VHH binders against Uncharacterized protein C6orf62 (C6orf62). Designs and how they scored, part 12

Target 1, 229 residues: Uncharacterized protein C6orf62 (C6orf62), of Homo sapiens (Human) (q9gzu0)
Amino acid sequence: MGDPNSRKKQALNRLRAQLRKKKESLADQFDFKMYIAFVFKEKKKKSALFEVSEVIPVMTNNYEENILKGVRDSSYSLESSLELLQKDVVQLHAPRYQSMRRDVIGCTQEMDFILWPRNDIEKIVCLLFSRWKESDEPFRPVQAKFEFHHGDYEKQFLHVLSRKDKTGIVVNNPNQSVFLFIDRQHLQTPKNKATIFKLCSICLYLPQEQLTHWAVGTIEDHLRPYMPE

## First folded at step 24 (VHH)

Design l5 (from f5 with M103F)
Fold by ESMFold2, fold request of step 25:
Structure l5 (fold): chain B 229 residues (1-229), chain A 124 residues (1-124)
Amino acid sequence: as target 1 above (229 residues)
Amino acid sequence: QVQLQESGGGLVQAGGSLRLSCAASGFTFSDYYMGWYRQAPGKEREFVAWITDSGSTYYEDSVKGRFTISRDNAKNTVYLQMNSLKPEDTAVYYCARWGDTEFETPWEDYFDYWGQGTQVTVSS
């Protein structure tokens, strides 16, 4: 009991037990910051970087209502959303963001980013930071990997196109840490007609215990590789 | 400078076959999606087929099963094999390159270069 790590583990377990008695989630005890980088294949081109305006945590045990509400208010596939409902995880939803371009005054907007058809994106990277609520301490990076490579989501988009039976979809990266909520839209221009896939929301998925496991570095340290100019 | 040059068009009888080629230069061909479009007399230009940088393919419904798009990255060439041709396939066929997209302009037209076209005429 005198070991600092043992005392921390036991304190965390007691907190988890108290939260379960109150039907609260561990995620409710944290503040979050999230950034999204769309990384280009051309290495000289800096990422399109966004700050998420509000990270909305949802625990799996109260998740069903939020998913069903989202499906009813959108064109997302219920089939894909049911897979999410079967997991005991913390869901961190990011529906709105603002550009971090130096020449744009930041304006929060609904996420609206064309992911397909295009050939210039390498991957989507989400950077998640947390801290205890009501703490003066700085945000620290959550020790988890949130990357979704172009090839992985393109395969799912092409499969959807061949089926022709879905309006909206939810796709996930191989380790199921990043979920993309996608609208399928019909685009007609003076020159052509095509179907596009537009990103409308991102959800990060992680086990509750990872909320207290932080990597080293500041927000600035972790953003620097993706910053413009 | 990006250049796209189609070839292989001509006159064929219904039920016949043609193979179109599009030679590309002035860019890193293997990094780009490529496509075929067609414009029938008096009609608007329409999508025919796409091929991604990794070789995955997508087809307009009316040509699926009859046309095959392919690419040869060593020769910087995209092909359209057209089988079981019908009079409705008569058109000028254009090779097109998918363009880069600018940040915060997700609604832009993604095709930035077109070839001069090659005529395909299918007779009864």
Scores: ipSAE 0.007, ipTM 0.205, lowest interface PAE 9.0, mean pLDDT 74
Fold by ESMFold2, fold request of step 25:
Structure l5 (fold): chain B 229 residues (1-229), chain A 124 residues (1-124)
Amino acid sequence: as target 1 above (229 residues)
Amino acid sequence: QVQLQESGGGLVQAGGSLRLSCAASGFTFSDYYMGWYRQAPGKEREFVAWITDSGSTYYEDSVKGRFTISRDNAKNTVYLQMNSLKPEDTAVYYCARWGDTEFETPWEDYFDYWGQGTQVTVSS
């Protein structure tokens, strides 16, 4: 047990490390590539694979309101979400993408696709790669799993439907590494009336230190299960 | 071609019950969400109930506790059990399937498919 001045100095050093860690962005030292695969339930059907045009790393939680809203809608634990928000976390935003299908004219577009009530997707898989900025090294896969199964986000959409809340929502996978930003729309035509949930963007949450933990293999090795070929 | 055929409508006194059936064909029924909609005279068509492929259900507020949606995947049939009927429930009831399309297809192709409808009339 230390004297009072020693305890104060240790507490101050911890606070200084926390403040420096928050001001130092390890993510700023990296280049990123991200791919998004929508894996279909039909085993022979090729995944829909997209390359993210701009991976935007953010050290602030600009989406905290939307994340907390999703927790209050009882889709996941408030305590787990608060712990995640307290961590020094890299948020990797993917607002724009390009299809990797050769029969689609490739231009960068904002994400705008219906996730529900469609029923042909098994899971969403995000593949994240990094390298040191200013390096000629090839990109390497970050050692982290970013999967969001259909049943997990459908459950959260059902809560939104029963409560008739705001049109914009955020949902997360169970391990809280993938966040989907969703727009709820009510379609009404002379013949139809329906509610849909559209995917507007994806955000990956990754503890900053995991940016230097790489799995083996190349981008091509890790994309192969999801490629059309 | 997707085909939806409703049956089970009719005239019933207030407080009574009816069960609607919808026979489906032309698609893999067990993979799709199914639902019921209704249109009363002078009103827009409105949502009543739907059921997911996994059996989760959702109801419009005015029918909660009185109506029950269910499905029989072996018979490709969705049902609507309607209890404690009120004159306000008088409408043509439509069976519906929510659309399913290739992932990269524009959202404009995501419309429900409808049956021909079955009349439900609830008298005072």
Scores: ipSAE 0.006, ipTM 0.280, lowest interface PAE 9.8, mean pLDDT 73
Fold by ESMFold2, fold request of step 25:
Structure l5 (fold): chain B 229 residues (1-229), chain A 124 residues (1-124)
Amino acid sequence: as target 1 above (229 residues)
Amino acid sequence: QVQLQESGGGLVQAGGSLRLSCAASGFTFSDYYMGWYRQAPGKEREFVAWITDSGSTYYEDSVKGRFTISRDNAKNTVYLQMNSLKPEDTAVYYCARWGDTEFETPWEDYFDYWGQGTQVTVSS
């Protein structure tokens, strides 16, 4: 009987070989759950917490199908997603998400969420969970941090205001693990003409092997800091 | 009670300058973005300039390079320095506060408090 770690490495290598024959990636072998928390600067305010209705993985073997799905849902530009594509990474797109507040009913197809101008948000936090496909086991938290602080994305928005760019904008946090797909709009209301930056989609960017590195705890354990009272 | 009070308007010749002031009270001024807006007779109110809590600025294209927004957090006051004034700048100028936004609030409600306005008239 061999070393348990060696047997695990050999099993993983056999899986990789089978995936290569089928033109599949490691990320194709997982189910995902993702939650998004908008954390407010005011300590008394509870975070606005959302569950992503469908996590769309995009990687080199499936980009045509999954990129086009996200584009049709108006979540991001095709060109921006192609520029982010990497052989050994996965983009996990969250084009649609639902409030977890008990008095909000229904699934939204798209969200009219303005990130700027406003000054009440401290940061956006994404919580990612994975499990092997066809498993009855609970989802486990992926061991990675996905945070995008307000100051970091506001600086990028202010930078692009000095340019005559097209409407689609992609901004990222400093460690390049969270990407925001933003629509720059020049809107007119009865009150005002304004430039706004509206959130279209959030994308998590990580190495595929990270999907098997799990932290301890349940979904509930990791959501608790952001849960409504 | 939130209050915004503009001052500094008046009549000025084309090419001249004016400085508008907006005194704010009833809230923690340094925490809010502030803006200037204007409305000419028979026209919709239009955005002129804003300034963030950290002092970053953004301007409507037609005033960029001529107008400067600034703030003095010690005096709870936002200013609009208007240079190289043109007759088309004639309008009532309003000071506005970006509001505390509820999550999912429609964007048109982000401007939750407005001043009474101050008239600026630019003559040829």
Scores: ipSAE 0.006, ipTM 0.347, lowest interface PAE 9.2, mean pLDDT 76
Fold by OpenDDE, fold request of step 25:
Structure l5 (fold): chain B 229 residues (1-229), chain A 124 residues (1-124)
Amino acid sequence: as target 1 above (229 residues)
Amino acid sequence: QVQLQESGGGLVQAGGSLRLSCAASGFTFSDYYMGWYRQAPGKEREFVAWITDSGSTYYEDSVKGRFTISRDNAKNTVYLQMNSLKPEDTAVYYCARWGDTEFETPWEDYFDYWGQGTQVTVSS
């Protein structure tokens, strides 16, 4: 008789298998909250913190054709896409986000932010929280690290710059857990002309088996390091 | 005080070469992206080349393969090696720094400091 943890794991696996047959995901049983922190290289500079308006879970297996379309459109690599399709992974889409700064009038507006060219950002950090649907319990932090370092997405931006035919691009961190949807724009000002990359949305990839793995602490506890003093 | 000073401009024949320098002071040079712009008579200022703090480079299409941007952090200097110069390369060349930016910062404010420029003239 397996240890209680083993039994629980087996039960979850069975549930996942059943849901898969129904084209459902375990993720559909959860509510999600997500925050995005832009951490700056300058230690004295406070991180920019954003709240995602809505987190949309999507099972990758249900969107195989869409993923392949993305490959055809050169949004994703074929190799990476195949790897993702083979994994029992849920996509957590963050289509909109807003600043948590209350002191800035107008920050309530959904804004696309420029990620490049700029070198003041060290990394993007996404914090994911979840709870069972119809639960009165507080949201718990998902035990997963979602980080995208500046150097990693910059390399991809520079590569895309050589391609003139793409307006919308997707870049991902090395471990393929964070995907940034980027809009490429050419800006002309009276002072200069340059190509810029704006962040439109974010998508996190999480193995379904990790959906029930929570860290300790509250939302506030986990946001505190990124909040202004 | 942040300062950028360009040098190395001049008159050169078509097919010739020039090397521009931009001496930077008043900030931690190694932490900043640097770039070159140019402005031809009657035209708007345009991007020429960028170099990141890590040394990655990007070029405007018309100068690819001919121009090379580089930097020496020990000397706080960014360079623009210009080879195979053409008459259409004639312009005032400006050195620029990417400053400390915020997400709400207008695009034009990404470039917080500029040099005075150096004239490059390419004769036919």
Scores: ipSAE 0.019, ipTM 0.408, lowest interface PAE 4.9, mean pLDDT 81
Fold by OpenDDE, fold request of step 25:
Structure l5 (fold): chain B 229 residues (1-229), chain A 124 residues (1-124)
Amino acid sequence: as target 1 above (229 residues)
Amino acid sequence: QVQLQESGGGLVQAGGSLRLSCAASGFTFSDYYMGWYRQAPGKEREFVAWITDSGSTYYEDSVKGRFTISRDNAKNTVYLQMNSLKPEDTAVYYCARWGDTEFETPWEDYFDYWGQGTQVTVSS
C-alpha cells in the first residue's frame, strides 16, 4: 500500500499532466496573495510594503508568444527564454499594487515606484501566499524565495540605458524568479534632462511543483519583518 | 551644508584634453551617486556621465569612449576626464548629486544639489 504521501504526489502529478494537456495551469486551482517589500540599506529605515491587488497566474506556454517577442526585441536572452519555456513554470503577474502605509495621504492609490536613479534600496522582496480555491483555510506562505538585489537590477538598468529604442524593459534576478517590468522615462526638469526607471509591474516565476509546498506561519508572521512599527 | 565645486575648465583646441574636478562637502560622499551635466549655449542641460556609489559608470552616447568619469571617495571628489575634445563639447559643465532618496521623495528631488559649473570651450 503506497505511502499516503506518495499517493498524493502521484495524484497531483496526474492532475498536472491532465491540466497540461488542456493547456490549463495547476495554479488555476489556487488563490494567491502577494506582497512586495522594498528593503532599504539603512537598517533603521522601515521597508516600504505594498499589497498586490490581484495575482494573475499564467502558464509559460500561454505566454510563449510574448516571451519570444521579448527575445526578438533583445529584452531576453534566447537561451534563458528557451529554458523557461521548457520548464513547467507558472508566471504570477502582479500588475497593480498598493501601499500598505496608512500614515501617508493618498497611499491607497496605485503608486508608481522609481527604482533608479537611487541607491537607498537594498533589495526587493516578494512574499507569495496561496490557498486552494473554495477553501476556508487561511492563506499559506509558498515555500519559495523571491528577492532581487539592488546591484543586480542596477547593472541591467545601466546596460539598457545605451539602448534608446526601448521604452519598456524587463529585468530579472540571477535565478530568474523575479521579473521587473520597467518603464524608462526621459523627464525634463528645470535643471536638466534625466532618465529614470519606474517599476510598472512584477512577475514571479514558480515551478508548478512548488505550488503545493508551503512554509509555516501566517501572512502576518511573514510580513512582520517588513511592517512599520 | 552641502556644497559642490567644479574646477578644471578652460579653453582647449580640438583634439585636446581636460580633466574636470568636483569637490564635494557637507555630506557622506561615498553614499551618493554623482554625475556630470553640460549646457551649451541655447541648448538644454544634458546628461554627460554618471557614477554610482559602487563605481558603475554610464555615459552619453556622444561622449562614450572619449570621456571617463571616476571618483575618489577619500578626497570627496568626482572627476571627468575629457579626451579628444570637439567643438561640440563646448558648454558649461555641472557636477550633480543624486540625493538621498526616500520612498516618498518626488522624482524632481532626485537631483538635489548642483555646482556652479565650469566653462569648457573647445576651439576648432
Scores: ipSAE 0.018, ipTM 0.392, lowest interface PAE 5.6, mean pLDDT 81

Design l5 (from f5 with M103F)
Fold by OpenDDE, look of step 24:
Structure l5 (fold): chain B 229 residues (1-229), chain A 124 residues (1-124)
Amino acid sequence: as target 1 above (229 residues)
Amino acid sequence: QVQLQESGGGLVQAGGSLRLSCAASGFTFSDYYMGWYRQAPGKEREFVAWITDSGSTYYEDSVKGRFTISRDNAKNTVYLQMNSLKPEDTAVYYCARWGDTEFETPWEDYFDYWGQGTQVTVSS
C-alpha cells in the first residue's frame, strides 16, 4: 500500500475522474478559510485585515451575466471572459467578513468597507486557505494570487458612476480572479449628492485544478505581512 | 437646518472614562455617516472615529481599543465612549456629519457639518 501521500493522490485522481463524469465540484471536498487585506499606499499604515466568516464554494458560473456585462461595458476582453466561462472554475464566495482586530470593541461586527471615494488603498488582497474535509491537517495556502489593485477597480467605479440607474455593481480584476460586489449609496449634502461605493461581498474564481496546489507555510506565515504590529 | 450638539465632556483623571453624545437634527440621521474629531490646543483638528449608517466603525490608530463610536438612530444621536483616557486625549471633541465627497479627496475629509465641540480634559 503506497504512502499516505500516494494514496491521497490516487484518491484525488479517482475523484477527479468521477467529478468529470458527474459534473461535481472538487471544491466540495475542501474546507476553506479566507482573509481579506486592504493594503494601504502608505507603508506605515498597517493593512486592514478581515477574516471571512464563511467561504461558500459554488460550481456554476452564477455570475455569467455580470461577466458578460463587463465585456459589454469594455471592462475586460471578450476573449478572457470566454476563457473564464469555458474553464472548470469554482467560485468561492465570501459574503461576510469581520475585522481580525478582536481587541477593539465593535470590530467583530460585519464591516461595510468603503472602497470609494478614497485614494489611500493600494490594493485588495485575498488569501485563500484550504484543507481536505474531515482532515486533521492544518489549512494550507492555496497557490493562487488574488489581488485587485486600486486603479483597476476605480476605473470601473468611474464608469459606473456615470450611469444613473445601475444597481448591483460587480467589478473584477483584470485576470478575473477577484470579483467585488459593490453597494452604491448616495448621500445628499447641501451642495451636491455624494456617491460612495461600499464593499458588500467578494467572490474568488479559481480553476478547480488549482484546488490541490498548495504553497508552503501556515496561515500565520501568510498573514504576517498584513497583521498589525 | 443641520444641527449637531455635543455633550458629555469634562474633566477626568488619567485612566478614566467619558461618554460623549452628539444630538443631531435637521436631516435624516439614519442615512448619514457620522464621526468624531478632536482638536488639541495648538494642534490641527484630527480624525478620531466614524460610523456608517449600518453601524460599521473606523478609528484612528491612537484611539483603537480605547474608544468606541456608536449610534442610536431612534434618538438621532452618535456617541463616543472613551475609556482608558490619557492626557494626550485632552482636546475639544467635535461631532461631524459625512458631507461632500470628491474623487480625489481623502475620505477623512468628507465631513461637512460640525458641532460646537465639547471640552475633554484628562489630568495626570
Scores: ipSAE 0.013, ipTM 0.250, lowest interface PAE 7.9, mean pLDDT 80

